# Ledger of designs, part 36: VH-VL binders against f1miw6

Target 1, 251 residues: f1miw6
Amino acid sequence: MPHFAKPLLRNIITRNLFNSIKKKQCLQYLQTLRTLQYDGFTTVYFGETDIPESLVTGEDFSDGYYMPTPTWCVVHAGGSQGWVPWKYRMFLRDELCIKQEDNLFFEFCDVVKKAYGKCAIVVKERRRQDATRPKEGKETEAQAHVPSVVNLTSVTCCPEVAKSYGHKLLTLPSPYNYLNPLDSAWSSLKWFIINNRKEFCLQSVDGVYSYQYILFSDLISKGIERINLSKWRTITTKVRRWENYYLGKLS
Below, E stands for the ipSAE of ESMFold2; O stands for the ipSAE of ESMFold2 at other seeds; V2 stands for 0.75 times the mean of E and O plus 0.25 times the DockQ between their complexes.

## First folded at step 13 (VH-VL; framework fv_izeltabart)

Design u5 (at its last look DockQ between E and O 0.87; V2 from the best seeds 0.00; counts 0 for: pae O 3.0 > 2)
Fold by ESMFold2, look of step 13:
Structure u5 (fold): chain C 251 residues (1-251), chain A 120 residues (1-120), chain B 111 residues (1-111)
Amino acid sequence: as target 1 above (251 residues)
Amino acid sequence: EVQLVESGGGLVKPGGSLRLSCAASGYTFTDYYMHWVRQAPGKGLEWVGEIDPSGGSTNYNEKFKSRFTISLDNSKNTLYLQMGSLRAEDTAVYYCARDYDSGDWGMDVWGQGTTVTVSS
Amino acid sequence: DIVMTQSPDSLAVSLGERATISCKASQSVLYSNKNYMNWYQQKPGQPPKLLIYAASTRESGIPARFSGSGSGTDFTLTISSLEPEDFATYYCQQYYSYPLTFGQGTKLEIK
């Protein structure tokens, strides 16, 4: 009966309970989503992606005495109707001056209300300190299923704000990446950046962040435009195939 | 003219590996999903998987996910199927196929197929 | 996995006569009033050829004698007046859910 065997068994038990909770959350998410769709809610996926500036430049500042190349966060939303008619946001990350806009989600809810009426707004579950949830010796189920506020890194998504516009805020469980069409849109954007970056890259510029921000914003804008309605319909069709799979498998 | 041409098939021993290629021409490669579909001798069609050339996203038949990898090279307009840990049951003609715009219309263009034989 | 079951497995029909092939899905493939189901034709030594998509819509260049019908779980391919080039194996295929799956095939032979 070694002491090592006890930690291994507890980890297996904790992992199985965590997986069961996540499967239940996924099924509840899918059932709620389909009910809202039946009730006339338009599905809108709201999310963010990180784009390292080095992805655009192809270079690394390896001098050791200079600031590292920053990472930019892009916030946007879309669905089977294409990108929402809302100006995407771009934030500088991985520096001390990182900002979250106080009214961004409020503005977003207003825009999608005007564009589509009542929406099912889907955000991906954000998870930090992942080792805490499958903790050995304590499985706190309230921590796993009842978040008070759904947060993106750059934006706070308040359910009460969504409700005040007649929307419903839904959280997509984190291990089910196939169920978020925005992840595919972000991959396509990053692919566009990689294949078009040489036309937009200036690698030695005084006043670096102001000039790079303008060029980077232009590249991002063109990349977002290239993810057109046809692409969005394909992406959401693939997500629907996964939704159908999980509804059959989990129910 | 839209064309898909598979290559890389042949005889391979059990446990071996093989990479199939599908060269695409006559259309914008990144606009369409691409599929691999196989057919064992005298048997029906079996979907292997798909890839989105515009972002590299893949979906697999679970039967193959641990042993097969779909990839592409956009600079060559070429789709690949890397097959490992091959077994006699993997003996088949392997087709590549194009999925029409938006993924709602079916596989409208197929290659001629390339034959993989797994035998000692 | 959605199982697509065709019947019959083999069918012998005379030239100029009507052939009917059925396909049954183990789950509905209907979503938002569209049936996510295709029909393919395959001749020996050749790749499959798309005939019908969305259960009933003929692909470009497919003769009018081919028609598809049905909804939900039950589908039919009909060839109204058989010609010599129509003797082949026919497959239904769903694209409603992953994994994509084909029927086992129906071999259409000359009587």
Scores: ipSAE 0.486, ipTM 0.799, lowest interface PAE 2.5, mean pLDDT 81
Fold by ESMFold2 at other seeds, look of step 13:
Parts: sequence; C-alpha cells; structure tokens
Structure u5 (fold): chain C 251 residues (1-251), chain A 120 residues (1-120), chain B 111 residues (1-111)
Amino acid sequence: as target 1 above (251 residues)
Amino acid sequence: EVQLVESGGGLVKPGGSLRLSCAASGYTFTDYYMHWVRQAPGKGLEWVGEIDPSGGSTNYNEKFKSRFTISLDNSKNTLYLQMGSLRAEDTAVYYCARDYDSGDWGMDVWGQGTTVTVSS
Amino acid sequence: DIVMTQSPDSLAVSLGERATISCKASQSVLYSNKNYMNWYQQKPGQPPKLLIYAASTRESGIPARFSGSGSGTDFTLTISSLEPEDFATYYCQQYYSYPLTFGQGTKLEIK
C-alpha cells in the first residue's frame, strides 16, 4: 500500500515529541537558573564563537568555487556585570587541528570565583541536526547520579570541577539560542569586524602566521572592548524578557 | 541634536505593501535599539517591534511577525519597516523611537510619525 | 502577553491640584528589585514623551511634580500640582516581557 503521507506524518510526530522534550528542558533550565539567582549565584555565560579568516579579510567566493579558509575560535564569558575579568582565548582550528585545552575550565572557574563568588555557569548545549529522542533509558538514569561532562568544541566543561569551586554548571537547551546573551555579543563582535576590517590592514605579508595573528588579535580585542558594560546590561535584559516570555508560555 | 524623521506613509489599498523609513541623526546610530510603535486614529499605542543596529537582532510583536519586517541601513543611519498584506486595521500613525541604552530604559526619543491609510 | 490596565480612562482636575493615575499589570513586572515599567505623556498631534522609567525614575528634563510609585503589579503616576501643559494622555508601558505592551491611556483634562 502506497502511504505517501505516512513518512511525512511520522516525521512530523517525531519532531513534535522532540520539541516537547526541549520545551520541558527549557522550563527546567529556567526554573533552575532563577532558583540559583535567588540563592545569590552570579550568572555567567561561558561560550565560544567561530570567526573564519574570510570574515576578517573580506575574501569573496561568489563565483561558486569553494575554498576552505582557516577558522579561529574565540572563547570568552560574560553577564550582567560585563565581560568576565578573564583573558579570552583564541584557537586556530581546522578539521585536522581541533583540540581541547584540558586546564582552561579549571582556570576559568578559579577566576570567576575570585571575581564574583559562587556562579551559575551557563554553557550552550551543542545542537545535533536531525536528532530524535536524545535522552532515552539508561542515559537518563546514569546522569542522575553523576553529572555529565559538558563539552564546548574547544573546552571540556566538567560539572564536578565547577562544583569544587562552589559553582553550578547549567546547560542551555539548543533550540533556545535567544536565551544566551553571548550569542548577541558574538553577533556584535562579527558586525564590528565586518565594518572595521579595512581599517586593520590584514593582507598577508609573506604568509607569516604570527604577524596575521597579532593584527587579527588586535581587531578582535577592540571588538570585544566595544561591547561594554552598558551593552552587556542591555543584552542581558533583552534575554531576560525572552526568559519571562518562555516562563509564561511553557508553564 | 538627536532627531528621528519618519517618511513613506500614504494611502494604500488592502493587500498592498508599503515601506516606511526613519532617518536618524545627532547620535551614534549603532549604540541604541530602535523601535516601531503605531497608533490607530483615536486609539492607544501598540508596539510593533525592535532592532539592534549593532548586530541586526530583531524582536517582533507576534501579531505582525508574518507581515512586517524591520531592517536597517547603517551606512545611511536609517531604520525601515516593510509592511505587507496590509489591512484596514493597519491604518495608523507609525512612530520610530530610540531605546535608552543604559540598562534602565525607555523610549527616550520619538519621531513625529508618518501616517499610513489602508483604504479602497 | 502582559496586559496593562489604566484607571480611570479619563480624569478632570483643576489647575494646581493633585492628579493620580493608576496602572495595573496582569502579572508582576518586578525582577531583582527593579520594576520594568515606564510612563509616557502624549499631547494631541504629538508623539509620546518619556516621563518615568523603572516605575519611579524621572527622565532628564521632567519636572519634579511628576512622580511614579508602586511595585509588582500596581503602579501610580502622580502629578502634585497640575500646570496647563500637563493636560494630555498618559500611558504606562511594561518592558518586563515580550511583547512590550502599553496601557490603554488615561486622558487628563482641565476641570
């Protein structure tokens, strides 16, 4: 029997179950976050963004020819008190050189403890395309007793490391990107790069990577400085409006 | 002197489209969120949406999200409202407004408005 | 959506007297000791003008006779001694949650 609509209906039903699971995860995240904030935890958003070198150089491949370009990963953190007083990190990455820095999260936890005391450290859940039933059976049971390690692409974020400093590590569910003020900060950084890259002359000099890194780093540094405390307070307040919307809608 | 000047209003038939403009001057355009707010004749104020000129992020009143698009041109310090599938109830004065960017905010500067009339 | 309900819809008050305008939110707009609501004044043929933000903080250039009070769901705009330029329509507005919403307005008229 030809069931033309059968595969489409099954796909829609599977997507709806996944969305219901993500709604529950979002509500749990928001309730936990608000409880921690009430209990005096400072909220800190820890995350990363990718900046391809083509964004900095302005190279255009509109003729349809694809050319892989090196990509830099920027790791930083911030919240309603601005950027954390912690030197952001930059990593060169490509498909063959993606690496995790083992001690970076320890250092981060120590710095935010000294700066703010106990923190609710929020990291974004890494999204999987076409994923269904991401939590089933034994995975849920195992996670109940020992918190899972939460990984960024470049950094391993261990809940037990955060706990050892008095922090709590929280994961923001992936479909709710608008609940991460770092995403707005990253967009502002990328906008700054696009509009100021010509003033930073980044054309290669004999392909010297250290020279390119220094010039690129200066552009990134100034873009980060442009996102000041006032901007951070605006961004976090806009995120809070979305949090309040979803708390009302998902309850 | 901070100024916001709306333009592009006029008479349009139901189902038609119209683009409103808001020219900003006297301040750094990318430092402030911008809003569209409308007011039907003899009625109160209704928020349409907002945009962050320093990153392109938009938020809409869900009532308008499918028919209205907020955009901007940073090189011209200009905010736009693209309105489609217009109906008689969209008849209103449309204001652009600047969002006070200090964490304790309100819409501190408003334009004089531009009138949109949707009528056969 | 948070509904902002003002009362009264209109109010007639004599020059030099006190006027009070009430605004009630359908849910609390208080977070971390800050009330996320504003007051605006609008005269006929003019755009709105920001008077008060964060429920009680006067915008620059707003006379001291204007004051805002209240918390959570219940807010009041008070004009302590009415002057001729104060006869206008007043709107409360919340910015606690999306969408941003305004009250229906209170028209203040000379008695």
Scores: ipSAE 0.440, ipTM 0.778, lowest interface PAE 3.0, mean pLDDT 81
ESMFold2 (binder alone), look of step 13: mean pLDDT 92; pTM 0.947

Design u6 (at its last look DockQ between E and O 0.94; V2 from the best seeds 0.79)
Fold by ESMFold2, look of step 13:
Structure u6 (fold): chain C 251 residues (1-251), chain A 121 residues (1-121), chain B 111 residues (1-111)
Amino acid sequence: as target 1 above (251 residues)
Amino acid sequence: EVQLVESGGGLVKPGGSLRLSCAASGYTFTDYYMHWVRQAPGKGLEWVGEIDPSGGSTNYNEKFKSRFTISLDNSKNTLYLQMGSLRAEDTAVYYCARDYDSGDWSGMDVWGQGTTVTVSS
Amino acid sequence: DIVMTQSPDSLAVSLGERATISCKASQSVLYSNKNYMNWYQQKPGQPPKLLIYDASTRESGIPARFSGSGSGTDFTLTISSLEPEDFATYYCQQYYSYPLTFGQGTKLEIK
């Protein structure tokens, strides 16, 4: 019979190497970020979140009697200066996730250059859980009225495009979610949706995504407006407290 | 006018669990971060963690993160601290506190009277 | 973790006299020309009370005899003319880095 000690030792050694690599990446990220801030770069966090329609409706699809609902992707950016003065993007993942937006990042770099000058643009490292496969979950698929949804978290962020505008693109290592103020902003947006959602009990409705998009876009816009400059300053200050923690811990 | 009232403290044996509550009144609950801070008998203050009532975001003292959970019920303007796997060193008065946070500075400007947790055989 | 060390641990001072309490941080709590630290007062059987935030700014309703000073790692709370209600334990607290940490406290007693 196979000796179990070898598989256990291999897993321990592999995990320790992975953790060491991620710690080094985090320290390098923080040191680079602080150098750029010292050099006058404005820090801007660029990212996306998924908002399943069930969050807006409050419906539970666990028993399989409901049709699958789509997942909307919101792409936006912000920092200590508030939301970037850029119209956020909202996509339905079914169709748009097959093909990325060609010029989205190019447009973004132009807007932040005009608004702030040179920026340190921070994007979260893609993980397999975030980008490729959803968490273990149950969904019901039915033909025609509610398309199947695959969660894709991919926006093309080219370092050379950022460089051409005088920006620097930074990647935030995936295990360090405390270092991304957008996560707090997205949580506040989802909280706003839950507390201001209308009861959605629509039956026999074709073309629901166009009307739902209008309703969702109004709700999303109001939720984003509620995350004002004061809130952004609080969120980014709390992230800086985590940055200081990790700089001390990892050095 | 502004009041914070803790409850749920008591005597528990090591390994046990408790859920503390903090009822808030006299202000808009969702406008302020909320903290848990504890004080062991005859000792100083120790920060446990904080939560944003307007988004559910939490920041923990990593010392406690594996055993303690901070949560909210916004419909009741109530903050919770779920404590598990309690140890003798968790014996303390537990305070909830409201954070005046302007983005550039922070301070716990309103405190409750505290609730006592005793962990012993 | 940033360790906040207060000095002295206890202090006996007469009414009407000046009291000075020191707080030293194990690393600087200065960022963008702001010092991320507060002072609190705690009387027996009572919760802490915020006195001073941002190192030197008095909270609303705090008497002018309380003042905070210092920068970086070295901070001072001064009570210029002690009143009977000022005898309490005083804590400094930093919010520069997580976890938020308090000093061990300084007990101010009547001489």
Scores: ipSAE 0.738, ipTM 0.902, lowest interface PAE 1.0, mean pLDDT 82
Fold by ESMFold2 at other seeds, look of step 13:
Structure u6 (fold): chain C 251 residues (1-251), chain A 121 residues (1-121), chain B 111 residues (1-111)
Amino acid sequence: as target 1 above (251 residues)
Amino acid sequence: EVQLVESGGGLVKPGGSLRLSCAASGYTFTDYYMHWVRQAPGKGLEWVGEIDPSGGSTNYNEKFKSRFTISLDNSKNTLYLQMGSLRAEDTAVYYCARDYDSGDWSGMDVWGQGTTVTVSS
Amino acid sequence: DIVMTQSPDSLAVSLGERATISCKASQSVLYSNKNYMNWYQQKPGQPPKLLIYDASTRESGIPARFSGSGSGTDFTLTISSLEPEDFATYYCQQYYSYPLTFGQGTKLEIK
């Protein structure tokens, strides 16, 4: 049974090395962010969240068969100034394909430039299946071929596009969820949806059947409006308390 | 007018668990973060953690995160603290508090009366 | 964690006299020209009560005899003319960094 013990030990070593790498990435991210803030860059968090249609309808799939539901992707951005003055986007994810909007990031960079001047645009790192494997010395050379593009599932975020508008694109390491105020904003939106979806639906007056027809865009728009400037200031201030914690802990 | 009332404290043996409750009234529950703060006999105040009732987001003192869980029930305007794997040093009065946070400043402007947890063998 | 250290641990002062309580943070709590620091009062058998936020701003309903000062790491609570209801324990507290931390307290007693 010599190989059984080796895979278990390797997994422990792999996790420890991965955590060490992610801690260094977090410290570098925070130091870069603080330098940009000192240099007058406005911090803007750009991201997406998935809203399954079942969350809006309230339908429960507990009958034991795998039944995928349609999912909407909401793309928006915000910071201590509130939501960026930019119309959020919604994309349908379905089995056929994911629609990616190539012009969207260009338009976003132009809007935030006009609104705030130069920005530090923060995008959360997307986790990939192969990103959990340990890396050796030759992986350093393979990383040199990684594209400079940072992608959401629905939007291509090119660093050169950001640079052309005077912005800097930053990647937030994925394990550090406390450092992304959009996560709190998305949680508030989903909580609003769950607690208000009955209010935004139409029910048939046909006595035999009851149908729920939800004004989907109105529900989302109202939920986003509930996350006002005061809320954004609060969640970004709480993120800064975590930034201060990690800067102290990782130094 | 604004009131917070804790309950659920008592005597527990080491390794045991308790759930504390904090009933809120006189204000819009979802507008304010809520905290748990404890005070051991003869000691100062120690922050346990906070929760946003409008989204369920939590921030914990990392010291307690593995053993304590903050939750809420918006339909009852009630905050909970689930405590597990209790130790003698967890003996304290546990307060809930409302966080007035404008983004410009923050402070716990309303506190409950506290509920006492005693962990003794 | 940011350690908040108060001095003295206990202070005996006569009615009508001035009391001064010090609080020192283990690192600066100053950000963008704001000090992320509060003062609380706690009487026996009662919960804490917010007195001062942002180091120097009195909460509504707090008498003018209470004042806060200081910046960065060094802070002071001053009670200019003690009244009988002022004998309590006083805590400083920072909200600059998680975890939120309190000083150990200063007990103010009648001399």
Scores: ipSAE 0.742, ipTM 0.902, lowest interface PAE 0.9, mean pLDDT 82
ESMFold2 (binder alone), look of step 13: mean pLDDT 92; pTM 0.947

## First folded at step 14 (VH-VL; framework fv_izeltabart)

Design v1 (at its last look DockQ between E and O 0.87; V2 from the best seeds 0.75)
Fold by ESMFold2, look of step 14:
Structure v1 (fold): chain C 251 residues (1-251), chain A 121 residues (1-121), chain B 111 residues (1-111)
Amino acid sequence: as target 1 above (251 residues)
Amino acid sequence: EVQLVESGGGLVKPGGSLRLSCAASGYTFTDYYMHWVRQAPGKGLEWVGEIDPSGGSTNYNEKFKSRFTISLDNSKNTLYLQMGSLRAEDTAVYYCARDYDSGYYSGMDVWGQGTTVTVSS
Amino acid sequence: DIVMTQSPDSLAVSLGERATISCKASQSVLYSNKNYMNWYQQKPGQPPKLLIYAASTRESGIPARFSGSGSGTDFTLTISSLEPEDFATYYCQQYYSYPLTFGQGTKLEIK
């Protein structure tokens, strides 16, 4: 294989160039963030996580009576001041609508402007892969989406919307996962769900359909509340230790 | 009475693996970060990493990240350190410690007695 | 990595005398008027014991003869009147930046 060594060397060179670009992006992100913080911008981390319904129910799909479990997407934001005083959003990944609502980020920018003034809004760099194969459960499900869920295909963060409110939208480079305190918050939420899901039972004989929606929403709401201001201060302080590490290492 | 008890240390050959345990008692396990700190014979202290028992979030000294894994079992109030690809320089006493945290302050206010790992050819 | 440099490496001091141990960080560990710095005491065959956190605040149960001072990069542990139980190795430790790092230690011996 006379040419394999040549392609392998090219892969190493390409990988080194990619790593250098990502290091430069991280340093630029950190320098920009610190400049904005010095200039009085409040740092707000805006993001989402997926909570599969099986995490809530504890169901084991080791076959037999196969029943695909839908996945909830939770959208929220927080920082050293705690969760933003903005109603978090939940929506189903399995449910699509021809009509999109594109003002969610607009509403968010308005709320954080009123709460904190100008913000440095940090969003983790996203990568997308084609998901053209429909989920099997869509054909068999009779249940409607949660009543508070916005039926969107994706969340969109527009830099021009942020700018119009005096905010700055920053993208956190994807390989630097230690720099996102939302990752720790989401881990704590999922831990809460696993350890408390049996505490959230049906309450009354009213609508059975309402019981299902209330159960999921109530459990998630309580999990978010458990991540209080003290916890947010701890996880943002730990992120700052990583920021200090990378500023020293990359400069 | 707060107690941390390490176990699982011993003699291991280079390239080998070992899992250390730290059993916690006398406090609410999920309220405190937990650390692993090591001390080579006659040497100073070296931080290995930490974990949040209430969510599983970890922070590692990058020196160890490729070879060491911190985990826990909340049902047993037990912290673990999985060590792989061990080298002679990993020979040390390994301590677990509880992190004193009141917001912006941090301090390892309770330590175990340590467990000794010896990596010998 | 923030390097914590202690001086001296060891010192011998008589009972009842004052001991002073220095710790210098390779960069400032001050943020929002708080110093992210701790002091620990360690006796042979024992785990470390937290003495001082946030550079100057004594941990519960630590005698008043121990005091921490300094800010930014320069820190000092002072033992105002040495008792027999104070002969140990002392470590400073920063938690401003990962990895958490300790000084090399200062061994305090009886003269």
Scores: ipSAE 0.737, ipTM 0.902, lowest interface PAE 0.9, mean pLDDT 81
Fold by ESMFold2 at other seeds, look of step 14:
Structure v1 (fold): chain C 251 residues (1-251), chain A 121 residues (1-121), chain B 111 residues (1-111)
Amino acid sequence: as target 1 above (251 residues)
Amino acid sequence: EVQLVESGGGLVKPGGSLRLSCAASGYTFTDYYMHWVRQAPGKGLEWVGEIDPSGGSTNYNEKFKSRFTISLDNSKNTLYLQMGSLRAEDTAVYYCARDYDSGYYSGMDVWGQGTTVTVSS
Amino acid sequence: DIVMTQSPDSLAVSLGERATISCKASQSVLYSNKNYMNWYQQKPGQPPKLLIYAASTRESGIPARFSGSGSGTDFTLTISSLEPEDFATYYCQQYYSYPLTFGQGTKLEIK
């Protein structure tokens, strides 16, 4: 047997166990979702995407020394009924801090209850919440001033808050991205930004000076509006085709 | 008149690569999903995959996902199929097709004439 | 994958007669009272042509002699009075589940 064969075999066995766990999680998710839909729950997908300012400005970071540009986190929700009638939220990511918005999920649950009644609220599995290991003990943290890495902004989604409104919070397993219609919606938004950012720039001519501005909030708002009810129905129907595929393949 | 014109087919050796093109005209390219469908000689139709020109989202027949890539160029109204690691069983006529997909109602209503790929040693 | 099985594999029919082509899905393609399947016609040397979508809705420009029916797993394409241009191969296709799949085809020949 080659000297390196033992470590490679252990890695293959570990990956096979991980894949088996994720297969079961996906089947459990799909079965739970179908049961909730049968029981009259409206499915709503709640999530976030990152929009780096370079996508909006078009600046090329490969030509020189650049500090990391700000990255905005956009939070919204939608489903087969279109975007939830709720103003999207936008957060600037801190380089060394993770923000948690305590009120946002509470407000969201109230809005979707009023709009749709009881909902199955689907959130993408976050990497920090993917593990089922116990959390216990005292922890002290130290931070150093280092070259910047963009911090994730997260919204705290509490199952008990959802339950208090008659909702059920579901977690979509991370390797099954085809099962999240928000991914397609975010792709459409980013495509809109790339193709329309020049139309949202203002140029001011003032004697010998020229200034240009980007109406960032208007660009994002218009991009979200372009993803209309018809687009949402198409996206959710394509997700259902993947759900049917995985129900057949993984069972 | 709506037209789809495929090109780029030909004879290749096993293990080779080809890129097929589909030039679209006569309609708003970003309003329609686009598909690749193939037909082996004397055989039926096999779906390869689709792409949304208004967002770049793709869905593949998993049979092909490791070897085939669908892409597009909106400035040229052109759909592409990049095929790698070709095998004899990939010998087929390859069609591009337009699909007005508005949710539950879907159908490939315009097809190109096809381009022939032959994989032979 | 959902297997679409057509019958018969070939059918010989006289001009002016009725033709019936069956398509059976290996699992139901019905959701919310909608059937996710289409019918296509293909003549030799030509690409397929959409005839019927959503199981029973005729595409624009398709003659009234073509009709689709059925639900769930069992579907039928009917040509009420055959004309010379109708001799072709016919395919059913489902879009309920990925991958999209076609039936093996039914060749309609002149008797």
Scores: ipSAE 0.680, ipTM 0.887, lowest interface PAE 1.2, mean pLDDT 81
ESMFold2 (binder alone), look of step 14: mean pLDDT 92; pTM 0.944

